# Designs tried in a protein design chat: VHH binders against EKC/KEOPS complex subunit cgi121 (cgi121). Part 63

Target 1, 174 residues: EKC/KEOPS complex subunit cgi121 (cgi121), of Schizosaccharomyces pombe (q9p7j3)
Amino acid sequence: MILPLFPETQVHVFVYENVSNCAAIHEQLISQNPIYDYAFLDAATILYKKQVYSAIIRALEDRRDEQMKTKTIHSEVILSLSPKTEISSAFRQFSMTKKSKNIVVVKIDSKLTEEEEFERLDKLVEGNRVEFSDEELQKLIDFKVLKKNYKLDPSTLENPLASILSSIALRGYS
Key: E = the ipSAE of ESMFold2; O = the ipSAE of OpenDDE; V2 = 0.75 times the mean of E and O plus 0.25 times the DockQ between their complexes.

## First folded at step 9 (VHH)

Design qg75 (from qf4 with W105L; framework vhh_6qgx_2)
Fold by ESMFold2-Fast, scan of step 9:
Structure qg75 (fold): chain B 174 residues (1-174), chain A 123 residues (1-123)
Amino acid sequence: as target 1 above (174 residues)
Amino acid sequence: QVQLVESGGGLVQAGGSLRLSCAASGFTFSDYAMAWFRRAPGKEREFVAAITYSGDSTFYTDSVKGRFTISRDHAKNTVSLQMNSLRPEDTAVYYCAAGYSWDYLTPRAYDYWGQGTRVTVSA
């Protein structure tokens, strides 16, 4: 996908369900293996495509403005999903863990086509690819996790999109 | 609550060695990356070394690579920094830190910090 405010930046988002090797992937992430230079998110935390895109846009804005708080653009995406500016908390809340079952993977500034990234990721991820769509994401979300991460009350859980997007856009403001 | 307590600092002559230790309590030590940062007089806090939660990977700032070794002991809930071939420029207060991320070089990536232990290297 091409973002209107960042037309030169290539963005790819992939969704995998029933992933059996999350512990192995997590080990590669913590060792900073450059082959795994992606944002690996726990799908239990993602309800909407717009949620992911809002975090990507915020991360790209922070990079453009020389205001990144993390070392890499992919880490900045993880941070940008959080309503707070605490890096460790954001990783605990949104990044995949050894126990994750379904994941969302974001690639920014790929030197490869989307098809080539799919080929590469399919070798790294032992799971089933599904479409990056609101419908598929809603099958994988954990509403208890979502409520906790965005501090949603029961009334906003019926239609949380605006609250989630406001939390991402207004991160660190109160 | 959560505590990180450093020990092992002191005065040493250039070329000497020191071993710093950090005792962790009040959190699940085995889930956290551990790091050492230092602050020299009149300077900002800077990254020194980090070790992953599993202990399988380590990271060092260029100026200490080959001289310092970070390690962890899950049974004792400790992280250690073995400092060899010490230089006057290594003079600083050394801080232990714990965080849940792989952004190891960034101080903001750490939730918990010790009070620091002073290391003085004389010429």
Scores: ipSAE 0.611, ipTM 0.815, lowest interface PAE 1.5, mean pLDDT 90

Design qg76 (from qf4 with T106S; framework vhh_6qgx_2)
Fold by ESMFold2-Fast, scan of step 9:
Structure qg76 (fold): chain B 174 residues (1-174), chain A 123 residues (1-123)
Amino acid sequence: as target 1 above (174 residues)
Amino acid sequence: QVQLVESGGGLVQAGGSLRLSCAASGFTFSDYAMAWFRRAPGKEREFVAAITYSGDSTFYTDSVKGRFTISRDHAKNTVSLQMNSLRPEDTAVYYCAAGYSWDYWSPRAYDYWGQGTRVTVSA
């Protein structure tokens, strides 16, 4: 995918449902295995494609401006999903866990084509790939988790997109 | 309620050794990565070493690699830093930290911090 503000940056987003090896993937992330240099998100926290893209854009803006709070661009994506600037909190809220069932995987600055990244990820993730679309994401979301992460009231929860995007864009000021 | 209490700091000559200890209470210690950071006079806080929640992996800043060893004891809720072959450049206040992430190097990745223990290495 091509981002208007970052046309030179290659971005790939993959969605997997019914993943059986999340505990194994989590251990690889904990050990900093470079093969797993992706942002691994719990799909229970993602409702819209725009939510993911907004976090990616914020992370790329922070990298451009030398304002990154984390060591890697992929960790910065995880942080950027959070309305706060506390890394530990953001990982607790949005990153995959040993008990995750469905995941969203983001790759930035890929040296590979989307097809090649897909082939690589299919070897790492034991699950069913689905389309990165609002329709598929809405099958995987946990609204209780979404409400807690973005502090949504019942009326906002009926149409949360604007609140989510504002929280990401105004991270630290929300 | 949450506390991290450092001990073991002191004055030592270059080439000497010190062992720092951090006692943790008030949270589920085994769920958290533990780290040591240091702040030299007039400088910002910098990463020294980290250990995963399981204890299976450790990470070090380049300048201490091979000289310092981080370890943890889940039964005692402690994390330790064994410092060997100390240099004057290691002079700093050393802080214990606990966090829930795998971005081990960033201070903002840690929820809880100790008050620090002072290490002075003379030439």
Scores: ipSAE 0.641, ipTM 0.834, lowest interface PAE 1.3, mean pLDDT 90

Design qg77 (from qf4 with T106V; framework vhh_6qgx_2; at its last look DockQ between E and O 0.65; V2 from the best seeds 0.00; counts 0 for: pae E 8.1 > 2, grease 25.2 > 24.2)
Fold by ESMFold2-Fast, scan of step 9:
Structure qg77 (fold): chain B 174 residues (1-174), chain A 123 residues (1-123)
Amino acid sequence: as target 1 above (174 residues)
Amino acid sequence: QVQLVESGGGLVQAGGSLRLSCAASGFTFSDYAMAWFRRAPGKEREFVAAITYSGDSTFYTDSVKGRFTISRDHAKNTVSLQMNSLRPEDTAVYYCAAGYSWDYWVPRAYDYWGQGTRVTVSA
């Protein structure tokens, strides 16, 4: 996938449900194994495709402007999902954990096609890939987690998209 | 109350050794990555070493690799930095830090910081 605002940048997003090896993946992420150079997100935190794209766009804008707060573009995606600029908090809120069951995986700057990344990820993730769509994401979201991460009140929880996107776009500058 | 308390700093001659320790309290130590950063006079804070929450992996800046060793003791809630073959360029205030991420190299990735302990290496 190519983003209109960053046509030079290859972006792929994958969604996996019923992942049985999250503890093993987490160990590889913690140990900085380079074959796991992706942003691994807990699907319990993601409600919309636009939420993921907004975080990717923010991370790419920060990289373009030499304003990245993290060491890697994939860590910058994780940070960009958070309404705050605290890296530790963002990882606690959005990154997969040993206990995760459904995950969203983002690859930026891939030199591979989407199909080649599929083959690579199928070796790393023991789960069922589903379509990256609002319909599939809505089956995996945890609304208690979403409410806590974006500080949503009952009036915004029924239609939170604008609030979520505003939080991502104005992180640290609201 | 979260607290990180460093000890072990001091004055040492080039080629000598020091062991820094950091005692942690007020949080679940075993869930956090631990790191050492340093700041030399007139410089910004830089990464020195990090250890994963489990203790199974360690990371070092190139200039200290092979000379420094980071370790942790879950029973004592401590992280240590063994510094061997010290150089004048290692002179700095050394800070202990705790964070919940694998973005080990950036200060912003750490929630909790100690007050620092001074290390001076004479030529």
Scores: ipSAE 0.693, ipTM 0.858, lowest interface PAE 1.2, mean pLDDT 90
Fold by ESMFold2, look of step 10:
Order: sequence, then structure tokens, then C-alpha cells
Structure qg77 (fold): chain B 174 residues (1-174), chain A 123 residues (1-123)
Amino acid sequence: as target 1 above (174 residues)
Amino acid sequence: QVQLVESGGGLVQAGGSLRLSCAASGFTFSDYAMAWFRRAPGKEREFVAAITYSGDSTFYTDSVKGRFTISRDHAKNTVSLQMNSLRPEDTAVYYCAAGYSWDYWVPRAYDYWGQGTRVTVSA
């Protein structure tokens, strides 16, 4: 898809459940294998499509403004999900780990259609693709992890989306 | 409480060898990638070597490749750096680090750091 603020940047987002090879993927990411140049997120930390889009937009804004903190746009997406600026903490909290079961995968600057990009990604991920939708994400979320990662309290639990999006958008400005 | 404690630094003549060790405690060692960084006088920390949480992959900055070897011991919760064929340019404070990141050469990618051990290589 094309985000309105970044019309020249093609972005695809995929969701996989019951992934059996996260440990192998994790090893390739640590090895910086360029074939694995995607953002691999732990789906247990993602409740909304807008959560992912807000992180993508923040990463793209930081790239445009030459303010990126990480090496690649994909690692910047992982950082951008965090309310904090510390890279190690963001990866620990949001990235796929060797023990993850469900993942959200983001590709930025794709030269391919969604299905062409899926064809490439599907050779790397051993799991079941599901729709990138709030309905599917809600099935995969761990609400205790979400509350911890964004420090949600009773007042924010009534409208967690707004609190989460504000945390992503305002990181480093407050 | 997380602790990383380096040891094995010292003074050595050019061409010599030194082995650094880092003892880790207060976290699940097998879940973390481990790295060594160094800071030469007047410079920022720079990446030296890293090893994956499994130990199956190692990475080195070009200037130490073939001379330094990183290893880890999951039973003892230690990471080591064997430094051979040392040069005066290797003089620095060496830091052990633990983290989760695909950007293993960037100091900000690491959550935990040791206090450092000084290595001085004389001409």
C-alpha cells in the first residue's frame, strides 16, 4: 500500500500465526542477512493496524528528516513502536524473538505488489498467513504485554488506541 | 541486578596476546547476544566483536578480523575475547555488552554494559 504522506513509498504488512521457525529467522536477522530485510514484530505486542502504521509513519518521518537512530528503516520501525528512545529496550519489547509464535512483518520501499512480496516472504516464514486486520490482531495480542509496554492504566484502558498512538507520535518530544 | 564484569586487561608488547573475559549475572544469559566494544583515548566507543545468543555466528570489525576471537560459555555465563597479534592501535578500554538487536555494531543497541578493562599495547 501507499501511505498518503509518503506517496513514493510502497509498504506491505503481513501477519503470520503459528510460526515454527522464528529461531531460524532470528539468527538470520542477527547475522544481517539482506534477504531478511523486513521488520519482524512479535504479534503479541500489536493490537491495532493503526499502531503499526503510526510506527511506520514515524520511521519514515525520521528517515526523511535524517533523524534515524538505527541502521535500516525496518529496524527504525521496531524502535518507533516504543514510547522510549532506547534501541535495545524497543527490540526486546516489540521484535520477534526466537520464542515468538505469531508475527507481523513489515516491508518498506517494496518494488513489488503485495502478492509478489508475499511470495518472497513466504519462502522465509514457516507459518499460516492471516489478514492484516484489527480482528486478526486482536486474536494474537497479549494484553498484559500491551499494558506493560505502553504503561496503560485504568483511565487509558477505556481508549487504549489513542494513548498508544500518542506514545508513538510524541516519543522524544515530551 | 544485572552485572557484567570484565577482566584480563593489562599491558602487553606489540605482537603479543591477551584474553579478556566477561562474567555475566542477573539476566538469562542464553537469551542475549554478547559483544565487545572499545574506546580509544579521545574517541567514542567502537564495535569490536559480537556473538549471537546461540553462539553459532560471530562478527568482527575489519581491523581485528583474523586476530581476535569471541566466544561464549553458557554453563559459566561468560563471554571471552582472545586477542592475538596485538598492535598499538588496539590500545583502548574494552567493554562487554549484552543486548537484543540486529544493529549489533551500534552501542545504543545494548542494554547492559560492563565498567571496562584497559588494554595497553606498547610498541
Scores: ipSAE 0.023, ipTM 0.452, lowest interface PAE 8.1, mean pLDDT 87
Fold by OpenDDE, look of step 10:
Structure qg77 (fold): chain B 174 residues (1-174), chain A 123 residues (1-123)
Amino acid sequence: as target 1 above (174 residues)
Amino acid sequence: QVQLVESGGGLVQAGGSLRLSCAASGFTFSDYAMAWFRRAPGKEREFVAAITYSGDSTFYTDSVKGRFTISRDHAKNTVSLQMNSLRPEDTAVYYCAAGYSWDYWVPRAYDYWGQGTRVTVSA
């Protein structure tokens, strides 16, 4: 996948459900195993494709502008999902945990085709790949978590996407 | 109340050793990665070392590799930094930090900080 504003950066996004080895993956992430150089997100926190894209774009913009707050572009994606400025908060809010069952995996700066990347990732993730779509994401979302993460209220629940995107875009500007 | 209390700092000659300790309380110690940062005079706070929540992996800034060792004791809720072959450039206030992430290198990855302990290495 190529983003219009970043034509030189190849991005892949994968969604897995019923993942049985999140704990093992988590250990690899914690140890910073380079084979696991992805952003592993808890699918329970993701409602829209545009939410993910927005975070990716924000991260890429930060990198472009040399304003990254994190060490890696994938960590920046996780941070970019959050309305909070603290990295640890963002990780608690959005990153895959040992108890996660469904995940969204983001690869930035991929040198591989989507299929090749999938083959590589499929060796790491023990779960079922599903389509990266709003339809599939809405099956995996935990609205309680979503509401908490973005402080959604009844007035913003009518159009949660707008609120989410605003939160992402305006992080650090409150 | 969350507390991180550093100890073990002091004056040491170049080539000497110090062992810093950080006692943690007020949070679930085993859930957090622990790290040491330092701030030298006139410089910004910089990453020194980190250890995963389980203690299985450690990370170091290049300048301290082979000389410093970070460890943690879950029973005592402590994290330590063994500093050997100390150099004058290691002179700094050393801070203990606790965080929930694997982005160990940046201060914003950490939620809790100690007040610091001063390490002075004389030539």
Scores: ipSAE 0.805, ipTM 0.893, lowest interface PAE 0.7, mean pLDDT 95
ESMFold2 (binder alone), look of step 10: mean pLDDT 85; pTM 0.872

Design qg78 (from qf4 with T106I; framework vhh_6qgx_2)
Fold by ESMFold2-Fast, scan of step 9:
Structure qg78 (fold): chain B 174 residues (1-174), chain A 123 residues (1-123)
Amino acid sequence: as target 1 above (174 residues)
Amino acid sequence: QVQLVESGGGLVQAGGSLRLSCAASGFTFSDYAMAWFRRAPGKEREFVAAITYSGDSTFYTDSVKGRFTISRDHAKNTVSLQMNSLRPEDTAVYYCAAGYSWDYWIPRAYDYWGQGTRVTVSA
C-alpha cells in the first residue's frame, strides 16, 4: 500500500490466524534477529484496518519530524497504537506474546514486493494467512482487551472507531 | 511495591574492576528485560548494557563491549554488571532499569528505575 502523505514509503500488512509458533517468534524478536524486523501485533488488539494505518501514519510523521521515541520505525508503530507515550506499556498492550494465537504483521520500508514479503513471512510464521480486512480482523479481536487498552465505556464500545482513531491521533494529550 | 536497589559502586583506579548488583522486587522479574544506564556529571542518561528476560541475549554500547558483562540470576531476582578494565570516562552514576519491550537502548522503554550507584574511576 501507498500512503498519500508518504508515497515513497512501502507498507505491507499481513494477518495470520491459528499461529502455532508464537513463542519461537517472540524469542527471535527479543534477541533482535534482523530477519524479524517487522511490527508483530497481537490481533486481539486490532479491530479495524484504519486503526493500523493511523498508527503507521503517526509513526511516519514522528520519523519525518525527527520526534521518534523508539529506536526503530516498527517499534514506533507499536507505540503509536497506544493512547499514551509509555513504550513498555504499549508493548505489553499491543505486541504479540508467547501466548498469542493470531497476529498482525506490519512491514515498513520493505525492499521486497508484497508477494516476496509473504513468501519470507510464510517461512517464519506457522499459521494461516487471511485477508487484511475489517471482516477478518473482527473475527480475531478480543473486546475486553480493546476496551482496556482504549478505556472504552459501553456507549463508545458499540461504535469505537472514532474514539480509537482520536486516541491514536491525540497520543500524549489525554 | 516495585523496587530496584543498586549496590557495588565505589572509587577505583583506572584498569581496575567493580561488580554492580541490582536487587529487584515487587514485579514478575522473569517477564522483564533488565538494563544498566549511566549518567556522567552534566550529561543525559546513556545506555550501557541490557539482558533479555530469558538471559539468552545481551546488548552493549560500543565503548564497553569486551570490558563489561551483564548477567541475571532468576533465583535471586538480581541483575549484575561486571566492569573490567575501567577508564576515567566510565565515571558516572549507574542505574538499574526494568522494562517489558525489546527497545533496549531507549530510557523511555523502561518502567522501573533504581536510585543509582556512583562509580568513580581515577587516573
Scores: ipSAE 0.651, ipTM 0.835, lowest interface PAE 1.3, mean pLDDT 90

Design qg79 (from qf4 with T106E; framework vhh_6qgx_2)
Fold by ESMFold2-Fast, scan of step 9:
Structure qg79 (fold): chain B 174 residues (1-174), chain A 123 residues (1-123)
Amino acid sequence: as target 1 above (174 residues)
Amino acid sequence: QVQLVESGGGLVQAGGSLRLSCAASGFTFSDYAMAWFRRAPGKEREFVAAITYSGDSTFYTDSVKGRFTISRDHAKNTVSLQMNSLRPEDTAVYYCAAGYSWDYWEPRAYDYWGQGTRVTVSA
């Protein structure tokens, strides 16, 4: 995928359900294994494609403006999903854990095609790949987790998209 | 309530050894990576060592590799730092931290912090 304001930046997003090796992946991420240089998100926290795109765009804007708070663009994507600029909090809220079952994987600055990244990830992730679509994401979301992460009230939870996107765009501003 | 309590700091001569311990309570210890950070007078907080939640992998800053060893005891909810061949430049307040991030060297990536224990290494 190509983003309008970042046309030279290659972005790939993958969704996996029923992943059995999240604990092994987590160990590799902590050990800074460069093969695992992706943003690994818990799918329980992602409701819309636009939610992921907004976080990616914010992370790329922060990199362009030399305002990144984390060491990697992929960690910055995770931070950018959070309504507040607290690294630890953002990872706890949105990142894959050793107990995750469904994940969203983001690759920025890929030197590989989408098909090549899929073949690479298929060797790392023991699960079933599904389409990156609102329909598939809505099968994996946990509304209790979403409500807590974005502090949604009952009226907002009926149509949360605008609130979520606003939180991502305005994090740390108010 | 969440607590990380450090112990084992003190005054030691160059070439000596100290063992720091951190006792964790109030959270699921086995779900967290544990780390030691230090702050020397007039300097920023610096990463020292980290151990994964499983205990299978350990990481060290270059200046302490081969001299310091981090370990954890899941049954006792403790993490320890064995410090050998201590140097005056190791003088600092040492902090225990628990976190859930892949940026193990980044202080802001940790959820819980102890109050610190002072280590002074005399020439």
Scores: ipSAE 0.151, ipTM 0.536, lowest interface PAE 5.5, mean pLDDT 86

Design qg8 (from qf4 with A33S; framework vhh_6qgx_2)
Fold by ESMFold2-Fast, scan of step 9:
Structure qg8 (fold): chain B 174 residues (1-174), chain A 123 residues (1-123)
Amino acid sequence: as target 1 above (174 residues)
Amino acid sequence: QVQLVESGGGLVQAGGSLRLSCAASGFTFSDYSMAWFRRAPGKEREFVAAITYSGDSTFYTDSVKGRFTISRDHAKNTVSLQMNSLRPEDTAVYYCAAGYSWDYWTPRAYDYWGQGTRVTVSA
């Protein structure tokens, strides 16, 4: 995928359901294994494609402007999903855990094609790949988690998209 | 209330050893990665060492590799830094920190910080 404001940056997003090896993947992430240099998100926290893209764009803007708050672009994506600029909180809220069952995986600056990244990830992730679409994401979301993470008013729960995108775009300004 | 309380700092001659300890309370210690940072006079906080929540992995800044060892004791809710072969450039205030992420090197990745313990290494 090509982003209009970042046409030189290759971005791939993958969705896996019914993942059985999240504990093993989590161990690789905490040990800093470079093979796992992706943003591994818990799908329970992601409702829309635009939510993921907004976080990616924010992370790329922070990198462009030399104001990243984390060590890697993939950690910056995790941070950018949060309405606050607190790294530890963002990881608790959005990153995959040992008990995750469905995950969203983001790769930035890939030198591989989407199909090559899929083949690589298929060897790391023991689960079923599904389409990165709003329809598939809405089967995996946990609305209680979403409400908590974005501090959603019950009245906005029927149409949370604008509130979520605003929270991502305006984090750190209030 | 969250507390991280450091101890073990002091004055030591070059080539000597010190053991710093950090006692943690008020949070679930076993869920958090622990780290030591230091700040020399007039400088910003710098990463020294980190240990994962499980204790299975440790990370060090290059200048202390082979000289310093970080460890944790889940039964006592403590993290320790054994400092051997101390050098004058190790002179700093040493801070204990707790965080929930795998960005071990970034000060902003840590939620809780101790007040610091001073280490002075004389030539």
Scores: ipSAE 0.641, ipTM 0.818, lowest interface PAE 1.2, mean pLDDT 90

Design qg80 (from qf4 with T106A; framework vhh_6qgx_2)
Fold by ESMFold2-Fast, scan of step 9:
Structure qg80 (fold): chain B 174 residues (1-174), chain A 123 residues (1-123)
Amino acid sequence: as target 1 above (174 residues)
Amino acid sequence: QVQLVESGGGLVQAGGSLRLSCAASGFTFSDYAMAWFRRAPGKEREFVAAITYSGDSTFYTDSVKGRFTISRDHAKNTVSLQMNSLRPEDTAVYYCAAGYSWDYWAPRAYDYWGQGTRVTVSA
């Protein structure tokens, strides 16, 4: 996908369900293996495509403006999903864990085509790739996790999109 | 509630060694990456070393590679920094930090910080 505000930036988003090797992937992320240079998110935290794209846009804006708080663009995506600017909190809230079962994977600035990234990720992730769509994401979300991460009350939880996007856009400006 | 307490700082001659220790309490130590940062007078806080939650990987700033070794002891809830071949440029207050991420080099990646222990290396 091409973002209108960042037309030269290559962005790919992949969704995997029933992943059996999250502990192995987590080990590679912890050891900073460059093959795993992606943002690996727990799908339990993602409800909408717009949620992911809003975080990507925020991270790209921070990179453009030389205001990144993290060392990599992929860490900045994870931070940008959080309403706060503490990196550790954002990773606890949104990153995959050894116990994750469904994941969302974001790649920015790929030197590979989308097809080549699919081939590469399918070798790293032992799970079923599904479409990056609101329908598929809504099968994988944990509303208890979503409520905690964005501080939603029961009335907001019925239609949370605006609150989530506002939280991402206003990160650090409360 | 959460506490990190550094010890082992002091005055040492160039070429000497010091071992810094950090005792952690009030959180699940084995879930957190641990790091050492330092700040020299009039300078910004800089990354020195980090160790993963499991202890399986370590990371160092270039100026200390081969001279410093970071390690952790899960049974004692401690992280240590063995500093060998010390240089006057290593003079700083050394801080222990704990965080839940793999963005090891960023100060903002760490939730908990100690008060620091002073290291002075004379020429």
Scores: ipSAE 0.626, ipTM 0.821, lowest interface PAE 1.3, mean pLDDT 90

Design qg81 (from qf4 with P107D; framework vhh_6qgx_2)
Fold by ESMFold2-Fast, scan of step 9:
Structure qg81 (fold): chain B 174 residues (1-174), chain A 123 residues (1-123)
Amino acid sequence: as target 1 above (174 residues)
Amino acid sequence: QVQLVESGGGLVQAGGSLRLSCAASGFTFSDYAMAWFRRAPGKEREFVAAITYSGDSTFYTDSVKGRFTISRDHAKNTVSLQMNSLRPEDTAVYYCAAGYSWDYWTDRAYDYWGQGTRVTVSA
């Protein structure tokens, strides 16, 4: 994937359902195993493709402007999903846990093709690949989690896209 | 109420040793990564060492690697920093911190902070 504002940055997004080894993956993330240098998100927190793209674009803007708040671009993606700038809270809200069942995986600065990244990830993730699409994401979302993470009121839950994107774009200023 | 209380600071001569301890209360200690940061007079806060929630992995800034050892005791809700072969440049206020992320090196990644304990190393 190529983003218009960042045409030299390769971005790949993968979705896995029914993952049985989330505890093992989490252990590798905690130990900083470089093979697992991806943003591993809990799919229960992601409703739209635009939600993920907005976080990626925000992270890349912060890197370009030398304003990253985290050590790695993949951690910056996790932070950028949050409406606030607290890193610990963002990880608690959006990153995968040992108990996750469905995950969204983001790779930035890949030197591999999308197919080569799939081959690599399929060896790390014990689950079923599904299309990165709004249709598939809507099967995996937990609206209770989404409401809590973005502080959505009952009136916005029926059409939350604009509120979510505003929260990501204005992070720390709203 | 969440509290992190440091102890063990003091004055020591170059080449000496000190052991810092941090007692944690008011949160589920076993779910959090623990870290030590320090701030020297006239300098910015810097990362020193971190330990994962399980205790299975540790991370150190290059200047202390091989001299300092971080450890945790889940039963006592404590994290400790054993400091050996101390140098004058190790003089600083040392802070204990707790966070829920694997960005161990960034002070913004920590939710809870102690008030600090002072370490002075004489030449």
Scores: ipSAE 0.647, ipTM 0.838, lowest interface PAE 1.3, mean pLDDT 90

Design qg82 (from qf4 with P107E; framework vhh_6qgx_2)
Fold by ESMFold2-Fast, scan of step 9:
Structure qg82 (fold): chain B 174 residues (1-174), chain A 123 residues (1-123)
Amino acid sequence: as target 1 above (174 residues)
Amino acid sequence: QVQLVESGGGLVQAGGSLRLSCAASGFTFSDYAMAWFRRAPGKEREFVAAITYSGDSTFYTDSVKGRFTISRDHAKNTVSLQMNSLRPEDTAVYYCAAGYSWDYWTERAYDYWGQGTRVTVSA
C-alpha cells in the first residue's frame, strides 16, 4: 500500500486465522527477536481495514514530526490504535497474546516485497492466511473487546467506524 | 496501593560493587516486565536494564553490559540489579519500573515507578 503523505513508505498488512503457535510467537516478540519485527495485533480488536490504516498513518505522522512515544514504528502502530497515549494499556488492549487465535500483522519499512514478506511470515505463523478485507476481519472481531477498548456506548456500537477513526486520529489529543 | 520500593544504594569507590533491590506490591508482578532507569545530576532519566515478565530475557544499555546483571524472583516479588566494576559515571539515582509491553527502553512504557535509590561512585 501507498499512503498519499508517505509515498516512500512500504506498508504490508497480513491476516491469519486459527493460529496454533501464538504462545511461541509471543515469546519471540517478548525476547525482541529481530525476525519478528512486525506489529502483531490480536484480530479480536480489529473491525475494519480503515482502523489499521488510520493507526499506521498516525504512527507515520508522529515519526515524521519527531513525536513518537515508543522506540519503534511497529510499537507506535500498536499505541496508535489506542484512544489514549498509555503504552502499557495499548499493548494490553491490542497486541497479540499467548492465547490469541487470530492475528493481524503489520510491516512498515520492509526491504522485501509483499510476496517475500508472505513467504517469511508463513514460516513464522502456523495458521491460515486470509485476505485483509473488512469481510474477513468481521469474522474475527470480538465486539465485547472492541466496546471496551474504544469505550463505545450502545448508540455507537451499531456503526462504530467514525468513533474508532476519530479516537485513532486524536489518540490522547482530544 | 501499587508500590515499588528500591533499596541497596549508597557510596562506593570506583571498581566496587552494589546490589540494588526492588520490592513490588499491589499488582500481578509476574505479568509485568521490570526495568531499572537512572538519572544523573543535571541529566534526564535513562534506561539501564530490563527483564521480561518470564525472566527468560534481559536487556542492557551498552555502557553497563557485562558489568550489571538484572534478575527477578517471582516468589518474593522482587527485581534486583547487581552492579559490578562501578565507575564514577554510574553515579545516579536508580529507579525501578514496571510495564506491560516489550518496548523495554522507553520510559513512557512503564506504568509504575519507585521513588529511587541514590548511588554515588567516587574516584
Scores: ipSAE 0.669, ipTM 0.842, lowest interface PAE 1.2, mean pLDDT 90

